# Ledger of designs, part 7: miniprotein binders against q8gw64

Target 1, 233 residues: q8gw64
Amino acid sequence: SSSSQSLSFSSNSFSSQPESELLQALPSSKPKSPPLQLPWLIVGLGNPGKKYQGTRHNVGFEMVDALADAEGISMNTVNFKALFGKGVIGNIPIMLAKPQTFMNLSGESVGQIVSFYKIPLKQVLVVYDDLDLPFGKLRLLPKGGHGGHNGMRSIIDRLKGSRDFPRLRIGIGRPPGKMDTANFVLRQFNRQEQEELDHTFQTGLEAIRILLLEGFNKSATFVNTRKSMEQLS

## First folded at step 3 (miniprotein)

Design Kh8
Fold by ESMFold2-Fast, scan of step 3:
Structure Kh8 (fold): chain B 233 residues (1-233), chain A 82 residues (1-82)
Amino acid sequence: as target 1 above (233 residues)
Amino acid sequence: GSEFEVTLRIEAKDQPGMLRDIAQAFADENVDIESLTSETDKDGTVEMTFKIEVKDWEQLLRLMYKLFQMEGVTYVTRKKSE
């Protein structure tokens, strides 16, 4: 007697354990959270240095700092010309960035991060000050122009003219009296204004969590109606 | 056995100490590395494929989150076993 064996290559390919099915087969029958997805980038805009700390133009920096503190994310790394940190909210990987380039060159930082990490633009959230919103008002938009904001102009330019990325606008109001806009945005918040901003930041943090965990539409509805503030009434 | 085989793909900067720091993250989570394959591209990015054994879903997630949070790590994904 004699025998020979040959194997089919297709059967071996289809015997591979799928990634999602493999996780379902683990002893923990119910996964506590979904698999990690592509990361979000959350950028706060401002100007570096002690001179600009607490100024209206740096409210984006303060929002990102509040998020980092709340989520236990260290921003001690300098990378891509930004103070940079990585963390997770729920099961969503996130990166936090405060560009240190000065406002009008913010896109030099953001463009490098987006390119290096291959981040989908719809997962790039930029947080910044807005003269056209009343003080303390938040607005979440899926896309838009720069509205005269030099940091936003820089980012759009470095993203090849794309405006298709979400943004969280923090209202600082318009300058009082005869004060010009450039001088107004460089004024520091007083104690009362900072106390009011603490409430705005709490709402903003909740909005970001909703955005990451439940999606854009739920977060935009939450932010644009300020429902969390109304619930206190 | 109480262990499950997982293949983990990590993309990171090709820099001194990166493999050491990644291996330390596995050790910190009590995960032994069965095998490693690495490829370095022209842009200074290294792609590492680790074959490991984990005890449950929670250990796998802790490890993946820890790896992602490391400076210089770009992506951490699970791939189909071979």
Scores: ipSAE 0.012, ipTM 0.417, lowest interface PAE 8.8, mean pLDDT 80

Design Kp1
Fold by ESMFold2-Fast, scan of step 3:
Structure Kp1 (fold): chain B 233 residues (1-233), chain A 86 residues (1-86)
Amino acid sequence: as target 1 above (233 residues)
Amino acid sequence: GSEFEVTLRIEAKDQPGMLRDIAQAFADENVDIESLTSETVYTEDGWVTVEMTFKIEVKDREQLDRLMEKLRQMEGVTEVTRKKSE
């Protein structure tokens, strides 16, 4: 394969969007009246490009892709350096974003989306990999620090230091033996790990659905009390 | 009247407002967008370009030529080409 320094992402054609829907997504064409229900933004973190596809650090991207597929949302639009899609879950409007900046610059994308669409921080859910959780374990928190995650640090910095936004942490575990953390997160999941992760994604999809339809406390109880497949074996 | 399906490929800098300005150019020429696909191309140091493929319908060649020229004159747009329609 070519060792090109350029990274590319291609999107397939999606069904034609009415001009009115496209124009409503633009700054100069937003609705006269704000909607009664404010939208949620769901962000998955990762590194763009085929080189990083399937790596541990991109599990947030995979979770958002799984959500988009499950809900029939096309992520073929580019907005503020993110692959972007709009849809609904049970009449709750949502926006999906996968920042296409490198991980440590994720906040450049997320900060602009949040500011532009005036999304309440309590309705900004960030999904990302966590070294401090066992593989496949999920944890939903209403706020917190970056825990050494460069994407989270970037987001917090671009949200003026605010840590008051929900996050769904996906456990990838600690590196084995003497492997350093930076190298470990760039390793691809093997087939067996990906199969176990599919169960984690299904649990995560249900958690997001509960979060949107029934609220944070019910979702946090649901996800934080469940054990991963590895912990049950 | 009869209308013609055209596929346009646009290369542009990925910057805030770029899609808005491109969509406005289509609207100003009374051209509806049937579909959009996009691909982001960037180096290790950041954004290089975004490639957008639009499927549209135009009334005549004069409308297409005006639209393509308007797009080429936009700040941050680096290339506008017509692709063969299937």
Scores: ipSAE 0.000, ipTM 0.110, lowest interface PAE 19.0, mean pLDDT 77

Design Kp2
Fold by ESMFold2-Fast, scan of step 3:
Structure Kp2 (fold): chain B 233 residues (1-233), chain A 86 residues (1-86)
Amino acid sequence: as target 1 above (233 residues)
Amino acid sequence: GSEFEVTLRIEAEDYPGMLRDIAQAFADENVDIESLTSETEWLPDGRFTVEMTFKIEVKDREQLDRLMEKLRQMEGVTEVTRKKSE
């Protein structure tokens, strides 16, 4: 998040204040790396609107919201059809995006952001729900296919077929019995599931911090070696 | 009193000496700064912008206009706006 600092002076105090005190008031979010360092883009996938809040398909939105809250980033700007925020984690500039297109059109937003900001694909992290992982389990991968996820398919298509971007998968599990997958992902999490997701989000926040500050391999080891509460049962 | 409290928002490219130059503009117009809040934003080309919000006291509209125009003419300053209804 872009850090902000406030400095107060009495009505006659500026002329007696050293200029160096104003310089020291600037946020320490400034990267220590070269000025030409490109930012990371962190995208959460979901469907806009109240009727989709709290559904399984919107867990990517919830993860990005949790990150924004933890880092003090405001997600109140609209940029290329996404709710958008900007900030830093340590020395690394980041942009947060929640595409406000429907899920299957997520690439319309993400593709434009990537193109406009000239973001290297290896610095585009997409966070989304995964039917193939047990509920609450996280998986960090450097690349891959869409696995049937319509938002991921849209992003890959708008990135000219490229699959070489990192992704954080959030396990939602498979539908019970013969329930249709499309209906399952639109089902809301219950109270118990939301409590378990809080733990998952904390792990995901740490994984993202490790990814940005210490690199992909360290974060992947951190995430991919953890066992979910469901698997421990 | 006859003085007015005004909130100014300044967007500027972050470069060495930027705050010194901005502080000099305030000093040149005899404007006291009551508070400063700043936020740094990254740009796609690797540059930083700084959004600065100054609460100041001005004597009259003419002093404010001279200050704002001076700030707008500075290299690296991209926007100077008076924050309304504050």
Scores: ipSAE 0.000, ipTM 0.135, lowest interface PAE 17.2, mean pLDDT 78

Design Kp3
Fold by ESMFold2-Fast, scan of step 3:
Structure Kp3 (fold): chain B 233 residues (1-233), chain A 86 residues (1-86)
Amino acid sequence: as target 1 above (233 residues)
Amino acid sequence: GSEFEVTLRIYAKDQPGMLRDIAQAFADENVDIESLTSETILDEDGYWTVLMTFKIEVKDREQLDRLMEKLRQMEGVTEVTRKKSE
């Protein structure tokens, strides 16, 4: 209403303080040259809040955080209900998003970002957990259904039923014993699992770099060849 | 009441002095800025653009119209829109 934690300024023109504060709000660095292509959007799926940190369903968030850290990108903005960051990998402009909606409403965020920035769907990469892949295994696909994942269903619905966007699936495996899938995906990774995921994340980061710099086919070969070789072990 | 809240979205080239000039336009029209959020976006032509979202108080539609027109005439401002409230 009147008072908020947002910056507040007076219209008194002789006061330099509001102008100084507004100037400080602008990005300090300018791109050396204009980008020659539309940006990629890289989305990690998860549930917001401390309760869901480190859970299996939030592995997409963790991958995006790892990417942001590796590339020096701050996710310091909230936009379209997502924690949001902008940067480049090589000369490729990228946007990173972690929707802060509940998982089943992820498309409310992603759909708005895609529509607003006019992002080609072939340049929308969604990173998420997959029960049908063995723990720690990755698969890069150019398109597909939601496979029962509520976040993916939400995104497909908000993209007018389109399935034609790339996805990086992170295997979390099947629940043990008689545990239902809903409870399983909300379980925390233990220390040993997190150590194994660190290697998975390193592979995933390299896959994303290859995707952006060298194209989909080379990245998919990289990811799928590594998985096949691991299965032979 | 005598004043009402408006949210303005301003798209401008990411160039030095742009926010200074925009702040001056608000001051010249006697409009107080309640809050500002700013983000850099890449436009369809491959240029970095700053999206500035201002929450302001205006006394009437005439003041708002003068402000918006002044902003639209500024070099480097590409779009000025009013975000519908509620």
Scores: ipSAE 0.000, ipTM 0.111, lowest interface PAE 19.8, mean pLDDT 78

Design Ma1
Fold by ESMFold2-Fast, scan of step 3:
Structure Ma1 (fold): chain B 233 residues (1-233), chain A 82 residues (1-82)
Amino acid sequence: as target 1 above (233 residues)
Amino acid sequence: GSDETIFIDGMDPSMSHKQVRDMFEQYGEVEDMLLETENGQFDGYAFILMESPDQAQRAVKTMHGQEIDGHTILVWWAKDES
């Protein structure tokens, strides 16, 4: 690999061959057994392009961007139709992905990443907007259906119908009055909503760190019972 | 603690505290419950503190994936980290 902590690497010893092909050409450099710690994949859902920046449907993208910024992970690489980055949280290797397909084709990206890296589905976290949660509320679930979300439907379809992957739902609330769902999710957050969303993002990032470092149940307790605990205190 | 705690999601929001307690008391003594609400309405998510870890594990194994009032419920053990 080309980088590690406290080590210096010479880049002039290798051909222009892609890293994966170079590793195949140097089998003695590969481990003799699989790694002890398999990576997590953290996916944020949204629609690519400037037109959709800041919309409700792209809150999953914003959470992943906030995580990348907090952890110093670059997401400037395009791979598997996603903006993609690799890094570490604590001692846990992670991959971050923002599929650059339209929302209803998100599974084309996620399915390829999961298949290529052989990621256990229990270590695939999908972060997305949820109409059935009040604005700003988070819910961490170990599995479930798509709930009408086109990105989630696409992912489940490309994972051969599997629903057995964790998801972090970010509440955006239901559309007001007679506004249809399609138009509502394309609305941008206002200033008051952005202030509340900042708190939601802080909680969500902490939940992701707890998930990776301390496990699913501690994270779910932190996220899913937060309001009830606040009412009791 | 986490060993005695189970999480439940996907329940019918019309269920009462008593209905949820009665359902899980079949697997052992329920020491405490917290039902998540929005504006006073149950939202289908709860956690239950059982008297012992064995009772928590039994509740998870028997209730996870059951359909109640048309709702498939998810039940998992707080101690289970994967």
Scores: ipSAE 0.000, ipTM 0.213, lowest interface PAE 16.9, mean pLDDT 77

Design Ma2
Fold by ESMFold2-Fast, scan of step 3:
Order: structure tokens, then C-alpha cells, then sequence
Structure Ma2 (fold): chain B 233 residues (1-233), chain A 82 residues (1-82)
């Protein structure tokens, strides 16, 4: 047994819970249908509990919730320390996860999901808040460091130091005046900011759809240019 | 997919188009560039289209994480491995 290997599963069916061999619905021989695509995992980062609802640090949770609502996916299952849902976008199977660990321990959840489902790291999209982007700006990158984000650092650590997974950065801007970063990220969005974020989320949802259906380069071009963001938001 | 495409973040907003182009022409021919602007000002994000994937890979390996004029830049391949 190596750290990169685990017991094999043949199920790729998506439902409200993880598949097991007992719950397998796939035929024993190959049908006329094309081979099943490996799933994408879409992770939103945040802190669990009511006191962190609506805070800047939980904008990744809000994006995943918006995606779940738009796609009709239930997020009521707890699995691998995450609120979890399964669905499809077009022909692409997806899993949605909101780790219910504190931010610093997000990798404990994500690492277990990736390992259990044998998800290629190139199909693990992490959505999170970014202090270094202006409020409401989105950026899609194919890989990168943690940029000081404790949730991202935890994920990289639990993926054996790998940085080779896509991420969608949601700009929250820098704290005003002399406010420290830790206090800033725990502040609630106000009503005007939440209205602006609704447009940002719609852009982000479309970016995720393009990523899954049309590929990374088309999605990144759509998201990472100011013109595309202005036209949609 | 464009294996020759580079994503850059964190550049000094005071840099000109020429300075960005010159920086990456050290690794090969730059076919095209898209510099992201906010209210007409460069915001430190750019897409660089190199002539070949090998040139893009050299630029990423050499420039990622380097500090230039007090700014740490992040340079990634826009690799579609489908």
C-alpha cells in the first residue's frame, strides 16, 4: 500500500451520498454508451456555524450554495467532515463540498474526499476569498500557492504538497485603514456588497459551467478579462 | 487548449506593455498579450501567448515566485490536459 494508492471502486453514479460496491448500479459489461467521465469536485471554503454566516471568509461557501441552488443539488449530507452533494452539469458528474472543519483544517476534509473518490487533482476546483483581488473580481487559475489563505494551505498540505489543482479566487479587497486582516475577513457583507456579490456569483456560476463543459482556457478567458465580467455582472 | 498560454498575477501595476513583453521575450517569441485593466490602470494580471509550449514552460519555471520591483509574481501554465 502506497500513500497514492487505495482500493479501487468502479461506480461513477452521482446521488445524494457516496457510492459503495453494494450500491453500484452500473452494468457488468460495456453498453453502447460512451465510457463514464471521472467526477469533478467543487469545494467552497469557509468556517462552519451561525456566527460565520455571511462573513467575507465564507464567500466560498456562498458560491457553492449558489451553485447547488442553481443546479438543484441537495447539500444536506455530511461526509468526510463536509456538507456534501452530488449532481451533474450537462454530462459532467460533479460533487460539491463545504468542509465543516474550521478554515485551518479544510484539507482534512478535502484530502479524504479526493483520496476516497480517486479524483484527478486537475478536476478539483477550490473556491475561496482573496484579499489581493478588488471586491467582486473573479480570477480562475490552473494551479498556485496558498497566498496566505489558511484553508488553501491546509488543502495543499493534505494533498502531499501538490499545488496542481484549479482555483477560483473571489476578490474581497484589502481591509480599510488599520483594521487587521483577521478581523476584516470575519466581517459581514453589507446589503450593497451582497447585491454586488449576487452578480459576481452569477458570473462565477457561468465560469464553472464553461470550465466543465468547454474547458479551462475558455472559462479563464471569460472570467479573467474585465470586459467579460462587466458584460455579465 | 493553448499549452503556449501563460497566466501571470501579482505584477507591479506601474509596468508598461513593453516592459511585460520584454520580460517574457527572454523565453521566446511572444505572439500576443492581454493585460487586465481596472478603470484604465493595469492591475497586475496578464495572459501571455508564447509561440510554443516549450517556451511557455521555461518562462513558468524561471519566473514563478520571483520578486520583481518589490512584487512577487505568480506565473502558471494554462494547460488543458483533457
Amino acid sequence: as target 1 above (233 residues)
Amino acid sequence: GSDETIWIDGMDPSMSHKQVRDMFEQYGEVEDMELETENGQFDGYALIYMESPDQAQRAVKTMHGQEIDGHTIYVYEAKDES
Scores: ipSAE 0.000, ipTM 0.264, lowest interface PAE 11.3, mean pLDDT 78

Design Na1
Fold by ESMFold2-Fast, scan of step 3:
Structure Na1 (fold): chain B 233 residues (1-233), chain A 82 residues (1-82)
Amino acid sequence: as target 1 above (233 residues)
Amino acid sequence: GSETVEWVITVPAEYMGRLLGEDGSTLERMQRESNVKIDFDKEPDESGERTMTVTGDPEAVFEALLMIYDFLEEAEREQKSE
C-alpha cells in the first residue's frame, strides 16, 4: 500500500507530460527585430534615344541623371527595360531607374522592378514633367492621379490601379496658344530654359535628399508652394 | 552590438538549384560576401515555391536580398534567351 515502487526506476526521459508544459516564453527560432528597411526606388520618366534627348518630356530623365552624377551612382546597367543604378544616399539604400520603354509603356519597367524587389509603394518616387505647373516649379505629393501624363498612367495601371506612391512634379507649363500638347512636350529646351532648369534641378536634388534622410513632410515643406501661408499673412 | 533581423522570401523551386549552385557553392559565396546566414526549406509549397530565410544585420540582409533578386532576374533572362 505504498508509492515507494517509483524509487526502483529512472524515468526522467519518459515520465514528462510536455503537452501541459507550455514554452510560452520561448519564441520560435526567430528573434524579434525591427523591420528590414527596403530600398527606395527613384524613377525618372522620359523617352529613350538621342531624338528625345533634351525634350520637355525627358526632364525626369535629366533629374535622375543629375542625381546619379551628384551621388556617384553608375547608370550603365540595363535591367527591367531600364537604365538602372544602385547606391546609397547617406545610409539609405536607393535604386535609380530610367525606363527605356516609350513613355506610355513606362509601367512595364517600373511595375517589374517594384514587384521583383517588393518595394513598398511609399518608397517609390516618380519624377516627371507636369503641364499644369509653371515652368521650373516643383511639387512633391504623396499620391495622386496621372493628370493626363501617359507615363504616370502606365505606372498606375501596372501597379494594379494604385495611386499611393510619392511623386516629384517638374513644371514645364502649358503649350502656347492652340499648340498640340504632344508636340509641345517633344520640343527641346532652349539655352535660357536650361539655365533656369539648373536651379530647379538643384532644388529637386536637395528635396530628394531631404525626403530620404529627414522624411516626406520636411521635404514637402521645403519644395511645395507656401501660397496658403502667404495668403494668411 | 548589431541588431539581427530575419527576412523570409519565396523562390520558384526551379530556380533554387541555380541559386544554390553545385554543392551549394553559389549560396555559400553569397553568405560570405553579404555577411548573412541563408537557410532554406527542403520541400516546395503548393505553388511550387521554396522558402528562404536570410538572417543578419539589416544592411547585410538588404544587400543579400538585392543579390538574390538580381540572380533570379538573370536566370529568368537566360531562360527566355535559350
Scores: ipSAE 0.005, ipTM 0.239, lowest interface PAE 10.6, mean pLDDT 77

Design Na2
Fold by ESMFold2-Fast, scan of step 3:
Structure Na2 (fold): chain B 233 residues (1-233), chain A 82 residues (1-82)
Amino acid sequence: as target 1 above (233 residues)
Amino acid sequence: GSETVEFVITVPAEYMGRLLGEDGSTLERMQRESNVKIDFDKEPDESGERTMTVTGDPEAVYEALYMIWDFLEEAEREQKSE
């Protein structure tokens, strides 16, 4: 009966925010204080559970795990249905997320994180498998559609139809012969493919670091130009 | 031996009763089937969510988290259908 039961709310207060308070402290703080900025969110897509470990559809999870390991970020908390970690790369605050929903519900998790932390969409990087790229190739794009990827469709839907967020595509190639794509993405990588992926992940980690520290254009040039030259060779 | 990990999640207080089940039977079943330990705070935080800690081998923790989220997703669907 009470309005407290209603789910229809709008912001009606301008409260002091940590950002505003931090800015006021800067003139009296030590010169070496890091600059205030909103964090980047780096999302890896996959399916939870041991039966999906090492499958093609979970390369996004593997990239985020590799990043967490490389940067010493613990992913031992779960909130908004995602395995979640907080850290910094250089002086840039970052959050890492591996949604633990089914792939087609990934947006339920990502949408909540973006909304709660008020992350600019231009600072939401989604990492996922792509059937339209040759195996082991990377592409960094500033925006785009879902390309048939159920996790990407879910994220776009939960971001109110917005496609204006960066994505790092990890090529897994097309299935051989007449194999169904749904079955193909759930297949394990063999040992030779796993060895090639180690190099792909190393390149991806460098690309993410460049993205955060030097900006999108330098990272995209690093990733996209190199892969084009390799393809021509 | 295999390293034991600890994962912390929050659950809306309104779903905690359903997740626990009668006499805690649902959550106990999830612990047994996944081979993890699940602990939770008795009182909700200021946002109305209760903290739950899942402890075990990484594979077991992932399996338990999957079960928990599947259950919560189903509970949310049932609530919306009413």
Scores: ipSAE 0.006, ipTM 0.183, lowest interface PAE 13.6, mean pLDDT 77

Design Na3
Fold by ESMFold2-Fast, scan of step 3:
Structure Na3 (fold): chain B 233 residues (1-233), chain A 82 residues (1-82)
Amino acid sequence: as target 1 above (233 residues)
Amino acid sequence: GSETYEIVITVPAEYMGRLLGEDGSTLERMQRESNVKIDFDKEPDESGERTMTVTGDPWAVLEALEMIYDFLEEAEREQKSE
């Protein structure tokens, strides 16, 4: 009898303290370089497909693409329902993910990655659009609710209700006049807005680098004290 | 940028032969599968342990260390059952 059943695991299992736990097997082990860090997962939120490219709701995808380009990370692998890449910043292993589910199902992807790699939630950074921040402003928070964002709601639900993971909010501002929010987030950025976002992305990339190499508090200070492009005079 | 990470570990000399495998085949397999370089001292120290140096990308080094320790745990189990 033949079957098409396939159930395989093709990636390493990471403990909560891999270097410490591994080195305990050989008590005389001495690292010559700084300790290996547990992997970080950096997720950008958006909707897949050509129709949604360049929309406000996909700014998280654009930030992750900018990070991949800046760090030379290839995102040519499809795994866990996401476009996925592995790389390093300094001596810190990182995974980049753009869930290819629709926004409201983003947690199906993120939950699988977190579970498979046993990633500490404090090392899961989610990057997404925020209606409550002025256009181009960034905010780095260690935890929080979903604030009505469907992708964030999906992630919280698939992480067993946990809200204790860092997030980088990218301000898109509020809709003009009486335009409804759902319509607004599916509008494309214009040329002027995209030029302003280039500066926002440069700041965001530096914030992520500081987060990984120097820690949350220094990155949050760097990000949260800066003015948005709307506030520059 | 891409940093090269180097870690030095110690291995009981009694397990080093098993880690090497016939003509170094086991260790060569681990190097190929994880994309690291593994070097080791030829003689044990006064406590009966040999040093092993694992060099590569941080992801590759993590993968290699998991392979090495999984192998050592299995070798220890086999020895205790005899």
Scores: ipSAE 0.015, ipTM 0.442, lowest interface PAE 7.0, mean pLDDT 81

Design Na4
Fold by ESMFold2-Fast, scan of step 3:
Structure Na4 (fold): chain B 233 residues (1-233), chain A 82 residues (1-82)
Amino acid sequence: as target 1 above (233 residues)
Amino acid sequence: GSETVYYIIYVPAEYMGRLLGEDGSTLERMQRESNVKIDFDKEPDESGERTMTVTGDPEAVWEALEMIYDFLEEAEREQKSE
């Protein structure tokens, strides 16, 4: 529905530019209200396939699955090489994505989604495993490097080197003994670890809701000041 | 009453004809099925995109956005396969 709202706030009899009055590349009808909130993209990182289900490297997938379950969002659509779901939290439209590329190619999927839907980078939240955080610890940052995570490196590369997008890091800790990091991230969580992760996921889901509904600073304060069960023990 | 909202989509000019459909039939169908009003620029901007405005209730606008983006994704795949 259009209105007769003026493009100028006052009449200016001194400004006579016929060219400025030309209707140029504008919608034929003018909107009455502020723009609808731009959608958020929430990406969980992992490796596709049965072999990698439940591994440390797929904890980002598990967080997104938990969010989809909690919000009643179906993840049955495949687009841009990702398992995809669309929904709303409050009045905020969201897209959930689990790239079905190998971890190192995650940016091939994410970059296409971001480009196609014109998503502002500050509304692209990437959720992934972090070797440098204690197990179960969460950290929400507005930007940052890849920290050696190959999925994050892929995303940054496909976003033309941009690091200016929020990320939720899920601590998985360091490998024990002489196990290298590549082998460690492909190992399954044990029962005790899975119980702790259930608490971590609930905290993460609340952090995402606060992020979408109340903003980044409130969510970051909520997340970044919480102690993990490992830190409490 | 409830607030009416809008969303702006930037459509590559090369896909705009496909999205409109013959005599505008495709966009008209989307408009009717989602209960929104769709308006668009006559000419592309400097980036080569035409501005489209989708106006309606928030839920209706979101439904329309899904239809439009799904169509554009399919159009892009078809053009890339040539």
Scores: ipSAE 0.006, ipTM 0.281, lowest interface PAE 10.2, mean pLDDT 78

Design Na5
Fold by ESMFold2-Fast, scan of step 3:
Structure Na5 (fold): chain B 233 residues (1-233), chain A 82 residues (1-82)
Amino acid sequence: as target 1 above (233 residues)
Amino acid sequence: GSEWYVITITVPAEYMGRLLGEDGSTLERMQRESNVKIDFDKEPDESGERTMTVTGDPFAVLEALEMIYDFLEEAEREQKSE
């Protein structure tokens, strides 16, 4: 509880934790204070413009919009080629960002935000669509490759090749038959799929709250437990 | 500055006067140098501590807190020497 200990340190740490190391080095103070907390950045991936609204590739945008609405955060600010807002969840300061670049240039936006605000990579959460997960399934990972996702590739490239940042994968499934993946991700969700996504978003919002307030391990467990329960149901 | 990040800390009443400085000059200097707003409650709580609220951009708030903690640690060392 003292300011001299690692205030942002988590048992679910990544390969490096410069923020935790920096906070551990801070001078102690006699008065008790609430823990100091560096801000989190939560990024949703998608393509800008009306043409891509409601497409599978923009599900990350929709999750971030849902989070902003749930927390009363305005996303009317434009900077670093992104729409973003600033707010708090509980007592944790956060920034929400929707890069307004085309998907394959998302890292131009995210890299600038991370660099400018000096955000710890372990506190950069990227939310995006994943072809390898069944439709509507979520998975929270502390690190990983881009898996063929052009937005993730762009972010990794602009973060100097680092893969050491958390990501929330939203399953969109594989394309049916002989449909190309590129065409599939640009297709609109139908009404039934949108209704199922509402439940997925509710689960995702809770996972993000748990991540911020209770840590990565508890959030990852929550996501895994929900997945198992759905499979048995 | 940005008023979206708010931190509240508690400070023993005996250190509060020194932190404020003559006519508030020390607190005013800290606010200028870190680009934050600092407010104090009017009365000590049951433990004899006063609350201080620091508002601003997250990194400006962290810089201000480091300045405040440095000051409080020096004040504590001086008091212990007495």
Scores: ipSAE 0.000, ipTM 0.197, lowest interface PAE 12.3, mean pLDDT 78

Design Na6
Fold by ESMFold2-Fast, scan of step 3:
Structure Na6 (fold): chain B 233 residues (1-233), chain A 82 residues (1-82)
Amino acid sequence: as target 1 above (233 residues)
Amino acid sequence: GSETVEYTIVVPAEYMGRLLGEDGSTLERMQRESNVKIDFDKEPDESGERTMTVTGDPEAVEEALLMIFDFLYEAEREQKSE
């Protein structure tokens, strides 16, 4: 079995940040602090443990891992039952979370993070698999229901029924033939699907950067007008 | 070395006994199989929670975390599936 999926990391995986050589104290003042901004929370949904690695239901985890790698964010803390990292994109503080609860209990983690850090719901982006989108297609929406996704249902419930938070849907397509949806989402991606998902993830990373730096409408236009690799030619 | 990583996990009081296992056997098995070091803080907090620190090579720590989360997932499922 090939682990080639883990070898398609961004070229930024080798990036290191040199020590600053330019900070000398001025005689009369210290640097002024920028205004405090509440962070964005970016959540990827999935099931913890080896049993669920590489499955369709864990594509949200994979997107967050790709983002963490691309931005040099360490996911080396577990709080509120999530693998968790803090960083910045541009001047926007962000927190990354992969809830380590069972999928249908994801809201127990997300709800606690949102409450503790006082995060505005419009700055909570949830990334997850969606059966109703063609494989590899992305869609960015400002609000919506759970669409039958148990992780999304859990989050909405723990946010007191609020649906007013942004979400990035990653299309996994519909199950073939008579396969149950529950079994389909727990099936691993094949090699060709993993290759197509790498392109989808790169588009998703760009969309998240646009969302944070240039706003929702520009990111939604960017994402929602693009075709998946499967739809090309 | 520069490639050694460290993860911190807050463990709820109700899962501490199950994570340790009889005479610490579960925790010892996880450390042996994953080739990591696992330490708990000296003092539980007011709710009885402890911080667990997992230290080792990145690949070893990932393997250990997956074992720990698999265990916690199964424990949580057993309690809430009633």
Scores: ipSAE 0.006, ipTM 0.193, lowest interface PAE 12.9, mean pLDDT 76

